VHH binders against q9xw16. Designs and how they scored, part 62

Target 1, 132 residues: q9xw16
Amino acid sequence: MSGWNAYIDTMTAAAPSIKRCAIVGAADGSVWARTEADNVFKASEEELKTFVALFNDVTQVPAKGADIEGVHYVVPRTEESLIFGKKENTGFFAVKTKSAVLIAVYEGPNEVAAQVRKAVESMQTYLNNAGY

## First folded at step 3 (VHH)

Design n20 (framework vhh_3k1k_2)
Fold by ESMFold2-Fast, scan of step 3:
Structure n20 (fold): chain B 132 residues (1-132), chain A 119 residues (1-119)
Amino acid sequence: as target 1 above (132 residues)
Amino acid sequence: QVQLVESGGALVQPGGSLRLSCAASGFTFSSYWMYWYRQAPGKEREWVAGISSGGGSTYYEDSVKGRFTISRDDARNTVYLQMNSLKPEDTAVYYCAAEYEPLSGYDYWGQGTQVTVSS
């Protein structure tokens, strides 16, 4: 049981439209914490390694999109340490900290997307300030 | 009623030009970022171009940079894609999309308009 699950719980409490969520290592995509059971985050180890490597040059991502849980998302553009994608009524936000990448998959319109982004960015700020 | 309606798609010869339009209604158009996407037969949908809510920033996919120009007319609630030096690889259904803030993902999509580049 890792303390990292408390941060998953904090993000999902702040943005209930988050369907699945994970905190992974920025260097290798190793899972530190993820949602489980009925809302399990299902990305493979290979997919997560590929995904976190996107943060090495976020400017290349909009041309290719991004894959999470076997779902291909269109990425219209990236911002600093942020990648976000959209596919119909679902989407994700992913942010990089010093040593972690936070990934939140949500469902709903842009009003909930904005709430999800705020939750993920608040956690990014907190973890960066904590040295992660 | 929110609507995005694309128009201007046609059959054109390689090297030709075409201008696509996307007419928006039912929301505060000037507050939204606007995008063009395309989907070719048997391919995944890809982003083509984007323009900020104020029109001050434009962004392009590398394969269209220098050939395509995105612009907007907020008085007419319309976004445009000027396509020059068209290639067979540009053949696709072109979609416009609207996004309230850069941080929020898409709000609205159009139905698409077919562009075919062939001899």
Scores: ipSAE 0.000, ipTM 0.200, lowest interface PAE 11.9, mean pLDDT 83

Design n21 (framework vhh_4orz_3)
Fold by ESMFold2-Fast, scan of step 3:
Formats: C-alpha cells, sequence, structure tokens
Structure n21 (fold): chain B 132 residues (1-132), chain A 118 residues (1-118)
C-alpha cells in the first residue's frame, strides 16, 4: 500500500526546485509525511503546531512573520488558504486544505517560486477533492 | 456516478503476457491516482501498481520489472501490461481510485480474472 510519501514525491517531481516539503495535520501540525535523508524537513513538533495555527487568522501573519525549520521568514501578504514567505535565497509556500497543511521550502530565482506555488496549489486541489 | 470497468483477463501459460484495461467514468479521471490491486483465492487483496495523476509509477516488489502501469487521460483508461507471468500471479485484478491514507481506495471495480497455468 502507498502512504503519504507518494504525495511528497509528486510535489517534488512537479517542482524540482523544492528543497524540502511536508504534509502535516491542520489541527495539530502532526507530520503525515516529509522529505527525508539529504532533504530532511527539520521543523519541530512545537514549531509546526504554532505554524498551522497561523491559518486560524491569516490577516495577522504579515505583522509577525512565520518560522519554519528555525528560520524566520518575512510574510509580505497572505491569501485565504495560502501563506508564503521569503528570506534571502530561500522561500516557502504553505497551503491549507480541510485536514492538512502542505509546506514546500524552495531555493532559487523568482521564476522558481511560481512553479513551486503551482505544484503546491495543484496538490491542495487534489486533496480537497479527496475530502482532505 | 463513479464507474470502473476492468477487462483483458484470461487464461495464459507461465511466461506469457496479458494486458488489462480499466475504463473509468463519472469523475474527472485526470485528477486521480489509480491503482491496480489483486486478490488470489483464499488470500487478502494486495496492491500491485499505482500511477499518479502526474504519471509517476510505483510497484509492489512481487511484480517490479514484470508489470507496467500506464494511463490515457483522453480515453479515461488505466492499463496494466503483465509480462513474464507466474502461477502466483493468478488472481482477480481490480482497478481502484486512490484516496489518501488511512482510507486507501475509495472506489473499486468488479474485477477481471487472470489465471496462469504452469
Amino acid sequence: as target 1 above (132 residues)
Amino acid sequence: EVQLVESGGGLVQAGGSLRLFCAASGFTFSDYWMYWLRQAPGKRREWVALITSGGSTYYADSVKDRFTISRDNAKNTVSLQMNSLKPEDTAIYFCARDLPPPSGYDYWGQGTQVTVSS
């Protein structure tokens, strides 16, 4: 049987500039799947719990920023189910579904960011359609 | 209404080949990951092959390098090419639509029988 790791593989195949990513529970930030080995997604359980709670009121996030893997990101703006941030050569996109939050950390120029966003939003649509 | 209809099964000698087809309707086929599963007499159902909406493929160790899963989104069809068939491949083969764990599969077809003689 396939586990949630197949969904991680699908996102990274769609956007090779994704360096690390994870699928976590929207209610508690528990990790369902994440990149491993050379591309280990390193966020702690406490950090993820704090991060998923940001989706309870995304309008507050630009004033505070967001922390992922011990890195503080500037969040310039948010959308209803999307938080994205930037710090130097790295960035992230995070989207919320009914039951999950997908987080993708990337590195590269602006054209890379658009591809990563598309990959994450495509998976968001798939999971929402599946009831997650 | 979701429908999955399998075909292509039959009787074949060990070392032979068969190609199975699954025709899907009632949903946006291109959006879903698709599985081939099988159930041998007196045994549990097991997954055989998976193809994602993006075309990535995954196989059970028992069939790796012998079976190939593919899809045709224009025809709403998923296929399984089975080569180097063995008697232990004898089973009813099912097409299934994926659902993320822990649910696994949210819809099954009726199946197509594959019998491999020694």
Scores: ipSAE 0.014, ipTM 0.387, lowest interface PAE 6.3, mean pLDDT 85

Design n22 (framework vhh_4orz_3)
Fold by ESMFold2-Fast, scan of step 3:
Structure n22 (fold): chain B 132 residues (1-132), chain A 118 residues (1-118)
Amino acid sequence: as target 1 above (132 residues)
Amino acid sequence: EVQLVESGGGLVQAGGSLRLFCAASGFTFSDYWMYWLRQAPGKRREWVALITSGGSTYYADSVKDRFTISRDNAKNTVSLQMNSLKPEDTAIYFCAADLYESGYSDYWGQGTQVTVSS
């Protein structure tokens, strides 16, 4: 009966290279679920509010980059509902659904990025089809 | 000048098969990860299949076990074999190259329309 945490568990099982993950409200960045304990997603309320607002105009993001958990990521390009970033051997994928933004932070070489992107985009499709 | 040109789309009945091709030019094809993406009517663009420069393949759950991606580095082509097609597979299919080796590409083709009738 674990609510939104079940979706976190599904994504991390599909892509074990995800180090930290969260599902937040698209309107305000409020946390619905996140990884905990040694894998706690550490973004502040202010940072998440700023981050979800990037989806209002994704075309501006590559010029500025994006901040997650106090780390500044280079954002090479965006799609309408996808922002991703890289910093050395770390990266993230963030996707917007109707009501939510899913954020997954991973560590590892570029070979793992494809698996993480797959997991995040699969969950985006599932949640959109479920009306979220 | 980078060019990606898709072909092989068309109209097919549910349960049928199509093979899509992407001809690439203007970059060192063998060094890039290649993607197939699609955009269905009323939906956003979504990732479908990926093949790395080393030949490893990855698939979206919706197409796993039905679609197969492959590449021919000597001919600078990537292909998508689509089996057991469903009406839900109706979309414009795009070829893309991973410019930054980070799961994103600046380069898309014009796309090829796939229509699956019930």
Scores: ipSAE 0.000, ipTM 0.124, lowest interface PAE 12.5, mean pLDDT 81

Design n23 (framework vhh_4orz_3)
Fold by ESMFold2-Fast, scan of step 3:
Structure n23 (fold): chain B 132 residues (1-132), chain A 118 residues (1-118)
Amino acid sequence: as target 1 above (132 residues)
Amino acid sequence: EVQLVESGGGLVQAGGSLRLFCAASGFTFSDYWMYWLRQAPGKRREWVALITSGGSTYYADSVKDRFTISRDNAKNTVSLQMNSLKPEDTAIYFCAKEYPLYDSFDYWGQGTQVTVSS
């Protein structure tokens, strides 16, 4: 295994429409791994700390939206461990595990969202089973 | 209170045209993607067109090059221009805001009936 970056690589291989993604700590938003180089995930530590705190009360998120990489996304609805959003032809899925939050930013219409969501939820299941 | 009111449906012969309208209220219209969906008798609901808050448009393959979606943010209206109509376009047409792929569309309307004769 090549550390946490191997999981990023697995997720992006499963859903090529993912442009940028990260695995961050659920308690503090600390970055464990992220896409780099041509597709670097650009969120600040302060933004990520604010973002992961949204999972403490997901019911308020659709009214306010969510900010990732300085971009404000409309959040149509949430589930207990899932926040997703849209901004023009860009969207994201974020899922919470026991210890982590996975964030994947993709580009394309809602038609590609199903594969991105599947990739993110598969990784969520794997990490939960691994104790994370 | 969110409201979406569809209009413009009717009876038309194959090859004809119709223009559908959706009047929206109760939310900041310009911030939302808007969708047109349809449901034919005995069929499941399907999306046919969408327009993003930035004006980008996307179409289902069944309607591509025949339908055009547009929006007027000053009037809180989304429209669907339907050309070269086919009998298989017969359905109730709905507009919707915010569409997650995995559950029901976020909409509040009765739809407008489009019937295309062979």
Scores: ipSAE 0.000, ipTM 0.123, lowest interface PAE 14.7, mean pLDDT 80

Design n24 (framework vhh_4orz_3)
Fold by ESMFold2-Fast, scan of step 3:
Structure n24 (fold): chain B 132 residues (1-132), chain A 118 residues (1-118)
Amino acid sequence: as target 1 above (132 residues)
Amino acid sequence: EVQLVESGGGLVQAGGSLRLFCAASGFTFSDYWMYWLRQAPGKRREWVALITSGGSTYYADSVKDRFTISRDNAKNTVSLQMNSLKPEDTAIYFCAAGPPLPYKFDYWGQGTQVTVSS
């Protein structure tokens, strides 16, 4: 778990607008690493288990939205391995790899969202290439 | 030829200190994450410390506040300062190098023995 925090640091360095993020197991939503202390990622194990199961059929998600940290987000659309949502000035990007789901919560306008998406997708590619 | 060569192991009294060194050659050291792992007899190899190419450090709970990992890119070395040693720290300590991914190891050293007497 401590070693996985290096990835959290890498993502937040690449996109400083990420307020909170986590890396969780794709099968069960178990937390591998998350931001802590003053910017702690506050999602329960039950919520994360429910969230990662959304990747089993992403086409159903826009009709229902998604819950992260007790906040309900509108999901405008999904891609095969990507779920993203918006609520006012906040948003998230979540991507699935072979073994993990990366979740990043951010604040800011569309330009900021683009930077966060790029950081999360770069890490997704990196983990997939490494067999995770 | 890629090589990681550990040194600095030995016998030390409980409560004492020891510093391990790992000299790297044959690859672009500054691009790699450097690790220290250890293996006690009859046990699985366990991760101890990580220093990223950018200099960020991470530690296993069993060694937090006692061990410090550092690197010197000019000398292609990584070091592990071990303080307040305990008998349960007795193990063969391995240096490893990998891409910027937790627990991904491309290269391994032969190991150096650390024995902590009680």
Scores: ipSAE 0.013, ipTM 0.288, lowest interface PAE 7.8, mean pLDDT 87

Design n25 (framework vhh_4orz_3)
Fold by ESMFold2-Fast, scan of step 3:
Structure n25 (fold): chain B 132 residues (1-132), chain A 118 residues (1-118)
Amino acid sequence: as target 1 above (132 residues)
Amino acid sequence: EVQLVESGGGLVQAGGSLRLFCAASGFTFSDYWMYWLRQAPGKRREWVALITSGGSTYYADSVKDRFTISRDNAKNTVSLQMNSLKPEDTAIYFCATKYYRGLPFDYWGQGTQVTVSS
């Protein structure tokens, strides 16, 4: 539908264990692009607004966790531009760029988590270099 | 509620310039991010330029340094200045904005045709 869908396709091709993902505005959590069909990223507008606000003070996130698609994730630690969480065999990586937040939800063991993180961080680097 | 009307397209020679306009109505224009997208014959639709509500601008690599996006919040318009046009810039150009109910972007109207001769 949009040019941003190409970035979704790039991330999912790089890490096939990504079940659902989205690119949202860093200021408001508004959806720029997301996975479609049976892989529709289902986070509500209210949840996304709350989620992107976590990047205003990531130090508080490990104490309370994070909610994505109505699922509560344990967040073991954060970096200034990275929040990640785990719940059983499901997890997510979320990274902030200048203008966007990329969120990828995956399923699988630790080796696929590493692939997902690499895909998300590669896209973060690309978008930052492009001025996003 | 949201209406976007593109204008300014036409036929230009390679190396020429053209300025596109998008007139917006039915929403609080100053709060919205505005996009220019294009679709060339036989190709997928691609984005070319973005301007945020705060005035930050972003461009696709294919048009960087040649195109400039700007907005006028008092007139509810977004513009695309296209310089150093190439035959591969031939496309229908669409103005779009973000809308959360169903679609990430709204496309209204037919767009404006830009044809760059060799």
Scores: ipSAE 0.000, ipTM 0.104, lowest interface PAE 17.4, mean pLDDT 81

Design n26 (framework vhh_4orz_3)
Fold by ESMFold2-Fast, scan of step 3:
Structure n26 (fold): chain B 132 residues (1-132), chain A 118 residues (1-118)
Amino acid sequence: as target 1 above (132 residues)
Amino acid sequence: EVQLVESGGGLVQAGGSLRLFCAASGFTFSDYWMYWLRQAPGKRREWVALITSGGSTYYADSVKDRFTISRDNAKNTVSLQMNSLKPEDTAIYFCAAYDESGLYPDYWGQGTQVTVSS
C-alpha cells in the first residue's frame, strides 16, 4: 500500500468519470490524499474546513448549496452521511466516515453520476469497516 | 474467452486524425456501456468518451468537439474518431466495458499507443 493514495486509485478505477477526488479529515478538512498533477484537486484549506463542517447538520445544506474548488454547486437534498451536488455537466459526491470525508468530483449526466456514487459509497463502507 | 482488442493507434502529426477500434467478443456487447480511457506517461488514467447501451454519447471537456465515439452492435465494435490531435493527446488508449450499475469495469482491453508530434 502507498498509504491513503491507494484509496484514491481504487475510487478512480471504480468510476472512470471521476475527474478529481480527495480524502480529508472529518474534524478539520486536512488533506490526507488527493488526485495530483493534471487531475489536481485544488480546494483551499479554508474551503475544505468549511465543507466538512456541513456534515455537522446536513439538513441546512440544500438551502445554501456547497462550494468545492471555488465552484458553487446546487445541493438538491442530503442524506445523513452524504452530500451531493450538481452544476451543469459536473457534480460531486461527498461521504462522511468515522474519521474522514471522501470527495469525488465528476463530469457527465445522471447515469454516469450513479456509478460515481456507488464507487464513493463502496469506499465509505470499506473505510468504516477498517475503523476510519 | 472474453476479449477486447484495440487497434488503430500510431504516430501522427499535430492537427492530424486517427480512428481507434475496439473489437469485443465473448459477452453480450449491446448490453454494455463502452468507454475509451487514456493514460499518459506520469499521469493518472482518465476517461475521454463513453457510449451507453442506448447509444447516448458523452465526452470529457479536453476532447469535446474533437473526438467522436460510436458503436456497431452488429459487429460488436466501438470506435473513437480523433480529429485535431494535439501533443497532449499522447497516451495509451484503452477500451473498457462497464455494466451500468457496476463499480468496476467488467472487461478491459490491452490498449493501443497514440503518439502526437509535430
Scores: ipSAE 0.006, ipTM 0.247, lowest interface PAE 11.0, mean pLDDT 82

Design n27 (framework vhh_4orz_3)
Fold by ESMFold2-Fast, scan of step 3:
Structure n27 (fold): chain B 132 residues (1-132), chain A 118 residues (1-118)
Amino acid sequence: as target 1 above (132 residues)
Amino acid sequence: EVQLVESGGGLVQAGGSLRLFCAASGFTFSDYWMYWLRQAPGKRREWVALITSGGSTYYADSVKDRFTISRDNAKNTVSLQMNSLKPEDTAIYFCARGKYSPYYLDYWGQGTQVTVSS
């Protein structure tokens, strides 16, 4: 899905602190697009299937945390369509749309996290409005 | 039925090495992902390393390039080679079995203490 690569480019341009990101199917975790080469998003198919299933009941996630690219993140709390976590200087934001889950992994302090969250939530709104 | 028994912990100087072992019994070992997790006093348990049933390995950023997880399906063991140990690595280390991610851990060992002195 070359068309989906444009959304990856848009997110990374909006928040340069995003190290890696992906857009995956909400039903099965299938990769629609991801960062590549030096910034390749490395999550396995099995990990992504597990991850997207977390959106079926986000209230259970803080007790267990979340795994992305083999890294276990502490999830302090969740919102209806948002899972986010921290691991010292790294973190992620993941949001669910009608048909997709957007995952962005970043590095940096809380100020950087706010920029990444804004970029991911803006893309979530755009995709929902586009019927995805 | 299912049993996981850790060994190999101990006291070591900073910069030193230890190798942890986990002996598994009571299940078809080769079908499961195996995990090493650790817990320091007053802190949450954190995942350290995992090895899938297919042999793929993954590491927490804090231990990457210092720790190596491996398994021996013929002996029903998983091991963790820990190099360049730091005082921050001091914790009780647990072996666990699961599928896909730490969310699906169903059995844990009793743990083995690792103490790294400065």
Scores: ipSAE 0.000, ipTM 0.101, lowest interface PAE 18.9, mean pLDDT 83

Design n28 (framework vhh_4orz_3)
Fold by ESMFold2-Fast, scan of step 3:
Structure n28 (fold): chain B 132 residues (1-132), chain A 119 residues (1-119)
Amino acid sequence: as target 1 above (132 residues)
Amino acid sequence: EVQLVESGGGLVQAGGSLRLFCAASGFTFSDYWMYWLRQAPGKRREWVALITSGGSTYYADSVKDRFTISRDNAKNTVSLQMNSLKPEDTAIYFCAAHPPYLSGTYDYWGQGTQVTVSS
């Protein structure tokens, strides 16, 4: 297994509400690691390439939303290096580091969303401090 | 004072084996992830193997099935067993310590140990 799978395992252990997640290259959306088996992250290569390009100008994202795993999410607003979306009872948080984009998909109410956001932002800080 | 000291490097023929050691001090070793990376002259550093605080192991595709990482928390050591060595494994091998998730601290690095594999 790749070393990046350890980060996936650690993030899902810290935030069990994450249903699926991935770490992808910031430049091209190439998958470095993702959840597998019954929790497989199903985004296509083309979708991920499009998704990571959204970080080139996050201010444009709320107008058009974002697609992950073939699901269109409403993006109510963005912050620098953070995109999040909602679709009914599901949502996602995506953060950009120097070299990577972390994407976590979850299900549940605002309390669950807050836990997932904290885990994703903590991992963002952790990876940036490690030089990624 | 935090210190990581690598040992076990040397010269070996292709197809041979070496075992690298890393002795750690100055931090709570059992809480840290430990990993090995390598750098050949003129090339980028390449990640090789990782062992988490819980003992899970992960390997780069280039070394999978040939290298084995292990740790001994009682002795504050991590080791890398390298089998079926190839000339392309020639590099300086570095031991590194990665802090617990959510801690917010930086990695610790060792000085490295040279491995040379002759054809």
Scores: ipSAE 0.006, ipTM 0.237, lowest interface PAE 9.2, mean pLDDT 83

Design n29 (framework vhh_8ghr_2)
Fold by ESMFold2-Fast, scan of step 3:
Structure n29 (fold): chain B 132 residues (1-132), chain A 121 residues (1-121)
Amino acid sequence: as target 1 above (132 residues)
Amino acid sequence: EVQLVESGGGLVQPGGSLRLSCAASGFTFSSYYWIYWVRRAPGKGEELVARISPSGGYTYYADSVKGRFTISADISKNTAYLQMNSLRVEDTAVYYCARDLPPPYSGFDYWGQGTLVTVSS
């Protein structure tokens, strides 16, 4: 469906280092939108159900890490509505809104991570203000 | 083909209750799809009553109905409900079930046929 894809396009335009991203339901991990074609976000529905459940208690996540697209990421710390991970030259930021989880996978050095985080958090604020 | 079919409307006295149903076909309830109840009173424009993300459990209510109406969804039946309690004459309207997506879409992508609720003494 294309409606939610416009938010994907907005985030990737704001932070070009985002390689793949998705917007999924916070309660069930169902995919609302994701990058497609050469940048397809390749997470199973089962993996996404497990991932969104991490937001029920983010304090447990650093001890175990997180899996996205079959890749295990080290999660150095979490914040109330934010999980982020690192693996070599790749990483992700995931934020929870009232009804959604935004996941952005990026590639590049630490210097680009701040831009990716800003793009994801800006979208989080927008969606929360819209009641999502 | 996506369809939304309302039922449960009718005539009721002030203080009474009604439960409206919205049966969906052509798509499956999930956190992705939002189901809205919108009403149009005689001679008035459309008013948002309530909305739900069916599998997500997120709900919203207009101030005029908050505490009196309850929106819910049954995922297995692919049906949304509006439980209307403590009905008032000013609740008289045609009630529509609608599906919507957040912006950039403006307005609802699918509507039901509407069901009439008349509250009179």
Scores: ipSAE 0.011, ipTM 0.344, lowest interface PAE 9.3, mean pLDDT 85

Design n3 (framework vhh_7pa5_2)
Fold by ESMFold2-Fast, scan of step 3:
Structure n3 (fold): chain B 132 residues (1-132), chain A 119 residues (1-119)
Amino acid sequence: as target 1 above (132 residues)
Amino acid sequence: QVQLVESGGGMVQPGGSLRLSCAASGFTFSDYYMYWVRRAPGKGPEWVSTISSSGSYTYYADSVKGRFTISRDNAKNTLYLQMNSLKPEDTALYYCAKDYPLYEGFDYWGQGTQVTVSS
């Protein structure tokens, strides 16, 4: 977990607007690393297992939305390895790699969302290239 | 060449209605989710509404939910936004988009159509 925290630190340094984030296993939603202390990512095991299973068929997600940390988000659209959601002034980006799912929760307007998406997609590319 | 042409804007009083249209060309319209995005004076782009490629699923920003209705006619390559119970805060330039607006500086495909709600 501690080794993976370096990637959390890199991502939050690239996008300080990330309020909470985590790297979880794609198969089971097990937490590999997450933000801690005042910014702890609070999703339950059951919620994360349900969430990562959404990547089995992303085309169904816009019809249902997605739940993260007990908050229900509208999912306007999905891409093959990307789910993002919005609720009022909050949102998330989640991207799937070979073996992981990266989830970042943010608060703020669309320019904040763009910064967060860029950080998450950059990390996705890095982890895929590293075999994860 | 992707081309989007918005129309239907105008000046209305609070509580009024307008129907916006977007004529799309240069891509297979029926294969894409489509979006309405607005930009208020001095503000960045705000997502308003989404419609799936088939038209079966629609989504709305909380600020417009219950008042606006998005629809499409794939045979005519046209996207619509029915706006009811308009409020002064709906005053903006409205754009249709082929992609979700994730940042303030993204390129617009058309000129947009101006909606002004004033008493």
Scores: ipSAE 0.000, ipTM 0.166, lowest interface PAE 14.0, mean pLDDT 82

Design n30 (framework vhh_8ghr_2)
Fold by ESMFold2-Fast, scan of step 3:
Formats: structure tokens, C-alpha cells, sequence
Structure n30 (fold): chain B 132 residues (1-132), chain A 121 residues (1-121)
């Protein structure tokens, strides 16, 4: 966990509007790292297993939405390795790499969402290049 | 009121170049809108080709076009462009310009009508 925490810190530094964040295994949703203490990412093991399985067929996700930390988000549309959702002025971005899924939960308006998306996609590129 | 209109498609030989334009009306660039180029070849689904951020500072390209295509935007003309070089037969598709914005529970996607690009001898 400690090694992977550096990547969490990098994402939250790039987009301070990220409230909670996690890096999980793409195959099983196992937690590699997450925000802790006052910003603890609270998703259960079963919820994360269900969530990462959404990447097996992202075209089905807009019809049913996605659940993170017990909150149901509307997913307006997806891309091959990106799922994002909105609920009022909170939202998330999740991206899949070769072996991981990065999840960032944020609060704020559309401009904040753009910053969070960029931070998550930059980390996705970095991890893919590193073989993860 | 919101409209995106593509132009610049046509017939081109393999190895040739085309520049597509996406003229926007009913909104202005560089606020909250990412502009996408998406293509659909006959009998296939949609493929994201390229996108550009509201500031123009961030671009993305599909691996299939990286190094050959360049996305840009001219804020003063409210127009986005896709410069396509070294065209291949597999680039044959209808190319669409689309706008992306995040709203409470809903992303607004406005699409143009598309412009046909045919790459053949």
C-alpha cells in the first residue's frame, strides 16, 4: 500500500478537488491504495468487485448507472477505458489500465470535473507506460 | 440552437491529406466544452479519434491515428479542426464532431450530421 500511496498523492496534488481516491486491481477490485483518515475511501470489497466488472462491457453502464461508496451515480456515457458519473455537484472518474482501475470522487462544478479527469487520465497513461 | 456542422470530407487517395472543420453555433468554445472527433465506418461502432480540452492545452488521440492526425481549435472562429495526414483505406468513415459537458446527472452530447471521408484508389 505505501508504495502505491505515492500515486494517490500525485493525483490529489494535481486536482485538489478530489475528495476520495483509490487504486484497485482490475481483475478483482482488491485495494492497492486509497485515501485514508479524514478522506477515507469507504467502498466495500464486494462493491469494488462489482464496479471493476463494469469495465468488461462499458456499453451497458449508462443504462444502469454505477455504485461507489453506497452512492448511486448516473453514468451519462462511457469510453472504452473510462466510466464517469454525476450526482448533483458530486461525481467520479474511473479509468482502467492494464492491471488497475483508478477511482477519484470529487465535489464541485464542471470546471472541477475537467481537472479531475485530466489528473486521472495522466496517471492512467503513466501506469500503462510502467506496465500496470 | 446549439449546432455543430462538419465540412471538409471527400474522396482522397491513400497517403493523401484532408482537413475537417467543425463550426459551432449557439455556444462558444473555451468555457466548459471538450470537442471530440468520432468516426463510424460502415458496419462498425463509434471510435473516438481525437479530443481537445476547453483551453486547448490538452489533446487525446486514438492509437490508430496518433502521429498522423492533429486536432486544433480556433476560438475566434468558434471552429475546431482535424488535420488528417498519411490517410489509409481503414480511415474511411463518417466523421462527427461532438460537444461534451458535465451537468448534474447528465452529459450533454450535441453531434453534427457527419462528413464522409473515403480513402481509395
Amino acid sequence: as target 1 above (132 residues)
Amino acid sequence: EVQLVESGGGLVQPGGSLRLSCAASGFTFSSYYWIYWVRRAPGKGEELVARISPSGGYTYYADSVKGRFTISADISKNTAYLQMNSLRVEDTAVYYCARDIYESGYALDYWGQGTLVTVSS
Scores: ipSAE 0.000, ipTM 0.109, lowest interface PAE 16.6, mean pLDDT 80

Design n31 (framework vhh_8ghr_2)
Fold by ESMFold2-Fast, scan of step 3:
Structure n31 (fold): chain B 132 residues (1-132), chain A 121 residues (1-121)
Amino acid sequence: as target 1 above (132 residues)
Amino acid sequence: EVQLVESGGGLVQPGGSLRLSCAASGFTFSSYYWIYWVRRAPGKGEELVARISPSGGYTYYADSVKGRFTISADISKNTAYLQMNSLRVEDTAVYYCAREYDYGLSAMDYWGQGTLVTVSS
């Protein structure tokens, strides 16, 4: 459908442990692309707008946590362009580029988290280099 | 089994440059491993200098070294680097490479032996 769907496919191929993911606009949380069908990324427009606004001051996020798809995640720490969270055996990594935020939700132990983070950070680098 | 081995330290004049290497063995670089450079000046405590996620391109630098030092990683060589430019006398320290794996708990679980950097006239 959109050219952006190819980047979703690239991330999920690189880290098969990604259950759902999306690429959204950094300014407003508008969905550019997301996993669909059986793995549809279910966050509402209002939730995504709230989530991307967290990147305006990531230092506040560990105290409050973050909500994705109606699930509240504990955020242990943040980095300038990275928010990640965990709830039991589920987790997410979200990275900000110039124009986009990439969000990947995964399930599994710490071993799969490493692969998911690598996939989203690699895509972050690619998109930043492409001017996004 | 896990080791980090630093090299590249030495004596340099103020304004000079050095490149430190941190060769990792017993594990492979992955996106979750962070590699840190930490220094300890004679008679002083530890100072975080820089850190990198090897696959992610995110880097952090202490304010004291911003614009002068560059951290990088070569995943194929399983080696991290610290390029130090415009060196100052106050950069004199033992430089340590350290690994963080503890899934975001900021716990450094393995340290190298250190390499001495001396900046003097």
Scores: ipSAE 0.000, ipTM 0.099, lowest interface PAE 14.9, mean pLDDT 81

